# VHH binders against Probable fructokinase-3: the designs that were tried, part 2

Target 1, 345 residues: Probable fructokinase-3, of Arabidopsis thaliana (Mouse-ear cress) (q9lne4)
Amino acid sequence: MASSTGEKGLIVSFGEMLIDFVPTVSGVSLSESPGFLKAPGGAPANVAIAVSRLGGRAAFVGKLGDDDFGHMLAGILRKNGVDDQGINFDEGARTALAFVTLRSDGEREFMFYRNPSADMLLRPDELNLELIRSAKVFHYGSISLITEPCRSAHMKAMEVAKEAGALLSYDPNLREPLWPSPEEARTQIMSIWDKADIIKVSDVELEFLTENKTMDDKTAMSLWHPNLKLLLVTLGEKGCTYFTKKFHGSVETFHVDAVDTTGAGDSFVGALLQQIVDDQSVLEDEARLRKVLRFANACGAITTTKKGAIPALPTDIEALSFLKDQKKRQTNLKFSKWCCTASPC

## First folded at step 4 (VHH; framework vhh_7nfr_2)

Design a15 (from n09 with T100E)
Fold by ESMFold2-Fast, scan of step 4:
Structure a15 (fold): chain B 345 residues (1-345), chain A 122 residues (1-122)
Amino acid sequence: as target 1 above (345 residues)
Amino acid sequence: QVQLQESGGGLVQPGGSLRLSCAASGFAFSSYWMSWVRQAPGEGREWVSSINTGGDSTYYADSVKGRFTIARDNVKNTLYLLMDSLKSDDTAVYYCAKGEYYYDSSGHFDYWGQGTQVTVSS
């Protein structure tokens, strides 16, 4: 007889949500572009939507402008099943915008409308503390650490979540152009490093934080701290490496025709957190962790097959269908190899 | 060269009002958050108030909410603190600071002014 053992655990994702503006034509300056495509962005928002689309419970904590763009972004979160009770609106500041183009001479032009943007103005005193306390997993990045008052809000939210027993998940999500200097970025990121239970970095972020171009296990383990439960290094098409107190290894990703890698890392994180939120003992069991990381790699791979982040995030049905198709391909390949190597077919 | 020069302090009776000014030079004033910080004798620095670049978002310590108003004039490169219903506990040297909202010592201020003394006494 089936019995209920409780409700799904809540994953709260904290940080920024913004609009990226990408020119409709390549090779032009921002001022020369005749038009821009609006792309909702923000790694913490992408993680929340990824969790929700996979059938998990997610909430977003952050601040948006009390403007058309801020309400549009909040609407996107709601339509994707993300709890919006942690969203604040700033009446004075505008929703964060980013403009990025690649000039014909190869130079990148960046223009950030963060002077300040509403996400930077989230205060500790306006946090939905009951929502944060209800989290089984509290996820965050580093953009919310760059300036006050949001840095203080970030630190307060982490403290409240940790005191309530949440597992803290950190994806630094380094965006160098937003920081005053690379050294300030390293200093702020490393200042909260020992507070997280799970940390995911890319290979680029590993090199940045360690200042070591050698991508080996020793370099990754230099970032280990005694209370960390899981350190992940994502390697794009090569998959990921995982480190725990008792075991470490690698999980390969999936070959797909990649169109756009935007949001693949966020998809991976969302899938990981959704899979472990109700059973953290997975982190102590290598075989179960490998299965979870294979699922997370599948979600990341699917996300690269479509343009943009949010539109490309898979549902649980899409992810399971993808894995089933990959298993069929593996079975066919193994059978063919066995037939040809064991006995002539 | 960054310079911040405070003025407007003085002796005032409890319940009185003062207006502090900070004249800023040597940087693009309109591009930076500005803050007021105070220090009472024998005590550490206490953040009082901050204002964003456009002057449309303001933040206050709980001890001064409803009594103090921070404002800025980006044409004159001047920061203001309008203090009403002053209490003996408001007695401190008030500093103008270039930087963002300061909470639990996590805030960042690049430069501090020389300070202006506010004394609330009979």
Scores: ipSAE 0.000, ipTM 0.108, lowest interface PAE 21.2, mean pLDDT 83

Design a16 (from n09 with G99D)
Fold by ESMFold2-Fast, scan of step 4:
Structure a16 (fold): chain B 345 residues (1-345), chain A 122 residues (1-122)
Amino acid sequence: as target 1 above (345 residues)
Amino acid sequence: QVQLQESGGGLVQPGGSLRLSCAASGFAFSSYWMSWVRQAPGEGREWVSSINTGGDSTYYADSVKGRFTIARDNVKNTLYLLMDSLKSDDTAVYYCAKDTYYYDSSGHFDYWGQGTQVTVSS
């Protein structure tokens, strides 16, 4: 459906946006590659676009270079219906670049070229505080915590959003090579852990933060805090596990022919936030939360069927059509009363 | 290879209690939502109760809410229905049912037990 931004709760996503350069040939070094494909990147930007494509109202707060790439990225946000009033441009620094090598096993290795990059130079005094105060949900990651002045801008934005009554959503989005050490990454991430209402980690991030290879309920609950409303652990093709004060469980994902997993987690987060922004009582109702997480898993799965993150993010029409097709494939015994509880009637 | 075997039914007086059990085998029991469904003679199937994978969230039909309790033991691969304050209208064959989705609720079932008869009469 068409966006009706004035009637919907605003989801503000805070952090980095950059250009990823991927070699056209796998298994070669950066210097050996004859060419690169450029793709817009940045988990917070991906979340904002995911929300907007699903018909939600989204804004991005961050800083870009006053260069061709920075203006290109801002244009991509605008084209995808994301409010750009929170974007600042740095006159001296360049837009962040990341070079991604594809290993022969299909895993991605990141090499970041920042000296410094514009996204890390966002200052507290240049934040659009009115935009931040308008958020019903304020979403963020951890790259913006790594260096000053952006760390101070991040902390100020969180404070302003929380004081205005926003739900705080945190996806650590660990990028270990950007941190001075694993110990500093863990320390900084855990320093803001108890501020968030919703936290999503991957199984890899759960292992990193807890230093425990066992991905069981006990390990996940070691990260719980009294004010947390929802803790999510994403498990790739196995779906996700959710924890609340009253209930916990898991929601499977969908079998698809995966081409590229880039942005699947961001797609999942965007879909979750879009579904709950105007009705947070979902977090108290397991049946409704499970339906939301099934929708989020569908969006994540769709995102893996195409190359890149942003080009692969589904519209609401695509997501709903996918769910209808998957429901038709299910072996079933018809129960009219159950249809309305477990899926849309 | 999936098997669901109910037990614990019988004849009971109005206001009495019964405990139904369902022994599950041939699948990862702890990874599926489980439900109880009943069918009175000559009538269609009626959903009674469901329980999530961890056993910490339960759902009930209005007709049984406050009288029945669903529970599961994931170590023993067993589902339970604790029935209190039984009424004549509770007379039916009670079936254990496995949801179609792994770690999720679909509202549809791909496996059913053979059933256990509950008769509430004087």
Scores: ipSAE 0.000, ipTM 0.122, lowest interface PAE 17.5, mean pLDDT 84

Design a19 (from n09 with T100G F109L)
Fold by ESMFold2-Fast, scan of step 4:
Structure a19 (fold): chain B 345 residues (1-345), chain A 122 residues (1-122)
Amino acid sequence: as target 1 above (345 residues)
Amino acid sequence: QVQLQESGGGLVQPGGSLRLSCAASGFAFSSYWMSWVRQAPGEGREWVSSINTGGDSTYYADSVKGRFTIARDNVKNTLYLLMDSLKSDDTAVYYCAKGGYYYDSSGHLDYWGQGTQVTVSS
């Protein structure tokens, strides 16, 4: 009775895709690094690929440079089974680049080639509206809100998806260095807060948005709004806490030897959306939601066991094998702090 | 057409008790989380408490935890706040709010009633 991939609901992920350049040597400044490794990046693109690798239907809506890097990134989406009909190319602007290092003093150093990058130049008038209207789930982040014309394209895409009956999924994916100020970031993120059906934040993002250092259920509930169907707070090694209109609780994660936490949050989101896209009644059934969140936690955990985001995203076979192994071992399961500390933009 | 009507406020001595009520109409009350928010004279709004749709999960601000109890009656479409061991710092206008949403700088005040004044003094 399982539906084919072509019969499954479409998950459209909207936003940026870029290239991260990560130093070959740890603990040095960007200027001191002797070389960099090129890695595809962008939380919305990672979510789309995560959905596709788990056997779901995914499309990406965004803009890339009409350059070697933009076409390489579009190729990666196609190779991973993501529908590319929502991709636009900017003739003048370059594909976004980010250089990021963790200094020996513990501080992250960033250098962005985004002045403006193609992803920020997506216009409302070039959106593939038919693709957006076909979405059962429309997923987005916050980088696309930072500048015009992309902010207007973001708002139009949300409106079109919502009017067509899609569930709106929001992962703020706060990248504070890209915003003009913390106040502007908070203002823009909160300006679209009440439009989403599903929101996932990290504990760091919860502290940022509420300006409360005490991270408890009341602080999370302060962000609840009447139209929200699911609020998720990821708590690193403690797992995640979920809130609905009817129930709330926590799901432990899996203890793994984490190599690289990049993309783990995107993996979690992709897995969640893939599991609920064709049966949203899961959001009203605590036992079923807990099983879905355990699956999403497994996908996030697997993503931390390999370097990079995209190469580390699990297939459905890998995720199910992991869960079967954990069940046999009867091991207490803990998650590394994967969602809020190690994802370059 | 959402209407929230708060009642039960008044003047009470420190250490006293009050029971606030909020009569809800114009929406499916049993399908929404409900909250209490207060505003003291000259101060901003402060979230006090929230309750889930079934009434079995409750949340409280640290300033009121152990002293206040939020409850709901889905048959009567009524939200309650039972306030024990009242302190002068609890003096505020108390508002009933639909959902857990508070500190709404966008002006969604339509979901809040007129409020009920609570004054704790000798």
Scores: ipSAE 0.000, ipTM 0.125, lowest interface PAE 18.6, mean pLDDT 82

Design a20 (from n09 with Y102F S106E)
Fold by ESMFold2-Fast, scan of step 4:
Structure a20 (fold): chain B 345 residues (1-345), chain A 122 residues (1-122)
Amino acid sequence: as target 1 above (345 residues)
Amino acid sequence: QVQLQESGGGLVQPGGSLRLSCAASGFAFSSYWMSWVRQAPGEGREWVSSINTGGDSTYYADSVKGRFTIARDNVKNTLYLLMDSLKSDDTAVYYCAKGTYFYDSEGHFDYWGQGTQVTVSS
């Protein structure tokens, strides 16, 4: 609020958490892989951990199987400082699983075990409403909209958070294979579009939602609505473009040797939310917003330099050290260029 | 393919009412937000109102709140703007637009209609 009480605002992230099974060798199809490593996943869970690692307060609201994997995932959230009081366990359904590979041709293959998975069985009556009401920021994606009863739980959680004064943050996190059709995905995502205060989409998601291959400001602005405070379009190695009621622009990212892009978008979102949760006036100040987006881009970039999502998410000290190294590198590059020229006349 | 056709404008006395219509074709009307934008003589474009896909969420510029009502008919693919208590400051060409608009800015839309003139004068 207005006073500096020393109390950090709570960011509540709502949705799925699952286990991704990733091949032990790169460049193979799912059927060709001789073995798999389990990697905890789920965009909402990644955002919560990203916030926590950067020194923010985070909680996760979702449902896991009452099984070894569900309790393992809850343990990972706890170990990373995420409040687990919003986690429910389903006695009958299993924790969600996904098998995913990036083939040598650049294609991702997915096989989902969700028949139904526990995350999709979260009921409205199971929600920790007190936790949701305490959120300054309520973050969510679209996987929780795909099936009942979780869709109803999602809608209730959004309503409760909004009524309590939370800023609503939406990352559609489109996973086309999980939807009955592209048309249904578009319809359901757009049905809650106007309820969010902050929305982040990738360039691929922007093309999907607008059905327009031209990636210009006009296309992005076709998705603007009057309640929206910030629309972000992430552009991979080109950075991001931001749109507000008063201004719009782009912020470049950092050149790094990327080894795995998994979780980079979640890292970016977590960093953004952590930076603005206690001072939303940043959204009205272009210079301050640009600094926040540069920090978020740094966190996303760091996440690509290591394998996996959660293990690659930076701490605040790692992010700050990265930014200092980038300034030092930029200065050294300019100086080296000048020194290599005979005489500075 | 995409076409937006406005109608219902005209000359009206201060305090009067008008109903604008926009007939949409060439796209899945029920899947898109729709907006009304106006441009007064010698001024920039001003966003007036927006409505979501289902018609259950409506938004208005501060200058028109309480006086204008936006509505849609997804069966007829038609957007409406009901204007009450019209003032001389409401004189403008009114455009139907596919998409949303920044509050109090020009914004950007996928497609614009031809416009319909509203003149409020005694």
Scores: ipSAE 0.000, ipTM 0.156, lowest interface PAE 17.9, mean pLDDT 84

Design b01 (from n09 with Y101E Y102W)
Fold by ESMFold2-Fast, scan of step 4:
Structure b01 (fold): chain B 345 residues (1-345), chain A 122 residues (1-122)
Amino acid sequence: as target 1 above (345 residues)
Amino acid sequence: QVQLQESGGGLVQPGGSLRLSCAASGFAFSSYWMSWVRQAPGEGREWVSSINTGGDSTYYADSVKGRFTIARDNVKNTLYLLMDSLKSDDTAVYYCAKGTEWYDSSGHFDYWGQGTQVTVSS
């Protein structure tokens, strides 16, 4: 029978979606910038779109302003095949905005329009519980934990998804400037740590959460808990390390001409979740997990080759072509070396 | 031991339909992308279609898109190619292919089936 008779597992991504405004000219302050480019984003939204572009089923749960930007963002989710039935609109608050520039002295300037933005005002009573209960994987970050009522909505959504049997996926996605203090961030993030089945942190986040400068296995394992199925530490150009109850190791990434790293981590997460949503036994098979992580690294690498997050997220065809090119390059390299060693060239 | 066994080929009139099957054994079928590759008389091998591990993402060569459908049954360890609106140019031996890596789908393959002949003529 055709694949149309089968039903894909749903990945529900919960949290914020916003617009980043990036200066058209580098090296100036925010007030000196003559113009800005709109870059739609938000880690949970990026993950949902990444899943959908790779051929998976994705839904987004969150709140946007009932304004031009909020409706534009909802439209972007729809255009990218993401189920929008979990989106709420707030009539009083505006869609979240962030302005970021790099000054000539190397300092970054940040200005946030989030006091409060619509994403922070999502209430427990307005959650689409039927959609959340249908999730096979429920993914979330930490921005939704910062303030009420969204913190309570976040906790309720996690509980509903977990009770329905969903795999819980957590990417802390630490944004220190949005938190009242580093200690509050650490406290809130660690308060939900033992609820997740899969956790992905960057090396910077690992250092932050453990307060340890050393990026070794002992430091990573200090964050392990008995119910965790997979802990991932991403290392940028060095790839990632993975930890499970039975095995641990590292998977290298791919060298590419990077132009913008925005969304690479989200792309990695989306690819991982898309690959395991219909077969979670992968998490108990090291060889299969390594192949999934190689695919996720490829998706992350591709995302760095284009400007912005959402426009740079690969389709399944693009990711597959990239992996074939890398495989062919490795084969060609092996044949060249074999020629030189087996028969003097 | 890895084995792939194709079946379902035959002689068919232009505009007709055929369903090809590939029975897989000796490996974790549900963990691999699977592909169909064809070879016309006197030509090189041409990738036709690929399907991901879950059976929910499918890819097709431009020459067959809209006419062929690839599907899989992970319980039966079987890959299918449903061919509609067959043309004389579709005449070829069709091979079931598995890559070395779980995601190999249109390039480098470790294991090839014996093939099944499809002939489209009057």
Scores: ipSAE 0.000, ipTM 0.118, lowest interface PAE 19.1, mean pLDDT 85

Design b02 (from n09 with Y101D)
Fold by ESMFold2-Fast, scan of step 4:
Structure b02 (fold): chain B 345 residues (1-345), chain A 122 residues (1-122)
Amino acid sequence: as target 1 above (345 residues)
Amino acid sequence: QVQLQESGGGLVQPGGSLRLSCAASGFAFSSYWMSWVRQAPGEGREWVSSINTGGDSTYYADSVKGRFTIARDNVKNTLYLLMDSLKSDDTAVYYCAKGTDYYDSSGHFDYWGQGTQVTVSS
């Protein structure tokens, strides 16, 4: 029996979901930490939850261990409204784990426990093709490209989604320590570059892929291809730069007291995809695209105000309240511009 | 008003060469990607090549890769297509297109020229 088909387009996010173990004290080594907090993670899973929390329709396609952690992660997806029909469980392999160190500057370093992890064992023959064909947007990263059989599953899922008319969204989400070499990472990432309709890279990923330390429009455009509809370069607290066939520009982000940047990029992507899934003509209208990117920057900024990724992802109510508050603040600033240093002028 | 005017087409023998030009006016040429699109008699539009704003990144259809070279002159507001080793299959009207979706399945572009006819005869 067919369930009610909703009016909203489905965003299918493909790839890994894992548990990060984060030290309870920053600035110490893993061996020196007295304890760890479990933080569910994985960029594709974070994107799916971000979409769902904003009122969109999302599904996750991936593989978890048939263990306590795998079932915990699947439960988190379900509790956050993500369709779990694309989730497979591996009887032999365990759920992927990562231990992360916090630098004094707040950046994370990863130590992975994957030999092999269940997420890397997803096979082409166990994909839920009906679910993938139902996608209006198909989103993916690069961890699923690193090893077989998951690489073949990734390529098949991408092909099936594209043939069904889905918009393909790619966030490389580079994790160098997981790759056999930097050169292999560039080769594999660039091998699928021309397949995507939307690509988001960070400034670090732009430098890595182009091997150019200069972060300018010329460097970004060296990654453009004729079928690409939108290229985004995220610049952390500086916002993002967008490139299309017709226009390019930048959208500043919001000043917030950031405590943890984990998942901010995933929040940004989820918000972008949720805003365009039912009206892709936004990609051809600069004013509308700028409004969408401002919303995505707001979601990313909110995500930095709390520890962890998933717990920090905003609801639609939270995002809209944040934007309303920022608009009120901006209006007050605009009026102040036309007055002396005192109020009123 | 946006204007794109192609020239340089003509009749050429297989293995010959032609240089197409597109004179652009009415917009900030240096700020837009430019493309060449062709249409053979009775066929749909086929994307041929694209060039970025600075002219340092170029893209080609597999059918023309290694034989055609796209170039631009931002001082003269002119787009070029240098065609070498021409084949009978290259016979088409060639159009200059301004920063548009040349892969649009509808075949519609925001701005394009009147076209220039290229005929390769054997």
Scores: ipSAE 0.000, ipTM 0.111, lowest interface PAE 21.5, mean pLDDT 82

Design b03 (from n09 with Y102F H108Y)
Fold by ESMFold2-Fast, scan of step 4:
Structure b03 (fold): chain B 345 residues (1-345), chain A 122 residues (1-122)
Amino acid sequence: as target 1 above (345 residues)
Amino acid sequence: QVQLQESGGGLVQPGGSLRLSCAASGFAFSSYWMSWVRQAPGEGREWVSSINTGGDSTYYADSVKGRFTIARDNVKNTLYLLMDSLKSDDTAVYYCAKGTYFYDSSGYFDYWGQGTQVTVSS
């Protein structure tokens, strides 16, 4: 049912977009902080921008406040080449905000503006169904499952995308404090588990969902379902482990001076989806999948070298340059170890 | 009521060693990943190290890899950071944190301790 123009496949990312307010100075309470920097956030929005910066086609489906912050966020998506036709504005509710600071005593202070925030008020009847039907890949997380009416909008968007033949990509992006209980989070996340074609979890999320301390292949495979095409477990600086019906293995990441890990997982997901959207046979070819995952790991690593999520997301030129430099470093390192022999060469 | 209390900081000479401890209470310590995060004066927070629930998987920032070792004792509900070959740039307040920098792809941690000051100076 999905229409195609013969152009690059569209990746539609569904969910929240918000502003994180990060303090200009650390070691003070929220009330004592002299100022905050606006850091646009939201894992689904980060994924959409990551896709676009890598030269892919991306659209965002979500709801923002009809306020200066909501229009600023929509503007950021547009400036980064993301299709904004899936964005709705709520005239009554404000754009979601999060304030976090670290006090001088080391304790974190939190203040959330989500009572209710516009992103959670997205209704099924206001979805851009034609945009969703045009998706070749439909990506989503779990924050949009927490409350109504957004949960119903999320379920309808998934159904419409799947019926149109889209590949469903799920990054649970577990945020325990936003859920009524850990048990409810686990229940709701697992309730949609068997709908997805691709699932990425972190090692922390794997432990949470399985309630198993052992991070082995058996634990990961306990989350496998018959129609799943790819299960990914991200392991931070150790890279990722991949599981398919035919093969499984691990791909190392790149060692960089990490400044801020914000958005690294979103960068990884965006890169993966951008690489496979027009050729899903990659998921059945281990050598090609390993190459794609190495590229995704590079994008994630680059994102950690700069502060913030969106400003740190790489272009395709930056990612390819990084990979070329890493190959050169490995070649030079191997060469420097060559002349340790019993006889001079 | 979650409580994380760090200890073991102090003044140490360059090249010296320190062992930080974090006593955890009010939650099922053995069921959660734990991390160390530091903050130098005038700088932002820097993730240092994380350890899984069983203690068999450990992760380190590139700046400390090979010099620091994270460990945990699930019987005593205590997290450790063993710091070797300390440098002046390791000077910071060190915080025990519940969770990991991968908790949400955004580096979110549920709870932080009060911190313990590490100063590396001659």
Scores: ipSAE 0.000, ipTM 0.149, lowest interface PAE 15.9, mean pLDDT 83

Design b06 (from n09 with Y103W)
Fold by ESMFold2-Fast, scan of step 4:
Structure b06 (fold): chain B 345 residues (1-345), chain A 122 residues (1-122)
Amino acid sequence: as target 1 above (345 residues)
Amino acid sequence: QVQLQESGGGLVQPGGSLRLSCAASGFAFSSYWMSWVRQAPGEGREWVSSINTGGDSTYYADSVKGRFTIARDNVKNTLYLLMDSLKSDDTAVYYCAKGTYYWDSSGHFDYWGQGTQVTVSS
């Protein structure tokens, strides 16, 4: 299926959506916490919402529990303008939950309710294939590869999207505690590596996948495949490094007072995909790609200035205002520094 | 050291029943989720059923719900699949598979057995 000309291209994001429960009081164990705040999560869902908030067209494909939490999560996707035609509900399994606390001794304490969770029970035969075929970009992560039947659903969705001409976007989004072993994680992630057109990894994921502590261009290029159009390595506050068949380079990020880094990578991915969905020739033009990555870095930076992932994702108006304010603040800062050097008091 | 050995397959007519067994050795069987996966000729692998460590929670593919029952005997280190009302579409090699942790898996598989052939034909 092709999209009509004159419409924004559809970005379909495939995978998990869950609820994180964060203690209302810091420095206590899970059992000692008097209460928890619900924080909707899931990297694929965050990407879909990021695209939609920036004015793009997004749909989510995944499975939720037929319970209050599953319907709440579907409602959040709808409220944020994400197409819900790809959402399935499981009557038997519950919506995935995670309880996470940072103890006073610096240790993180985790309790997962995934025994199994509904998101991992998505089957190939219940996929909305027409929706998937309508995608100009099909985005996915790795949590959906961990267990059957979702792994088979993931593989089918990828093949259907690819056959329909979609650009495949992969963010491994490694969560080691959810995998049976590090080697199984590497094996499954690398088994689909050559199918993607765009791959984004963090520096931690690069080290994990290559088993090499040296974070140089040679290490990144060891993950290059002839079918890749773009390989991105995100470096947190240092920005990102990009690799294509013709060129490579780095783009700095923006300095902000970070409150919570949750969802920053998802914000970056959503912004990137929203910018290229209707014009993939950007991937062959270094100057245009650098501008897109600067925009994506801005969206990621904005996401760190507020608590949580979804509440912190910027609108297009917020992103444009941020970029305008950064230029204005750079001018004011340079002028202020110059005046200080001119007035030695 | 980990070994999974399936048995109980065979030729059966549509509407018939079979009981598959998987003898497990080389690991703490009672500490792991266990699953059944099948593969028909020319098809990919299809998850069929999973059972938790205690045997009190069971999960099934929609294609087999109401017809198949997964069970385990932690004393004998044996996994079972009781197949009822068999259909021609159930024809496949059935594999016993070991999961790693009960909190993260209804079908993730560390180790596979050699498989047992089930043929449903009139």
Scores: ipSAE 0.000, ipTM 0.114, lowest interface PAE 20.1, mean pLDDT 83

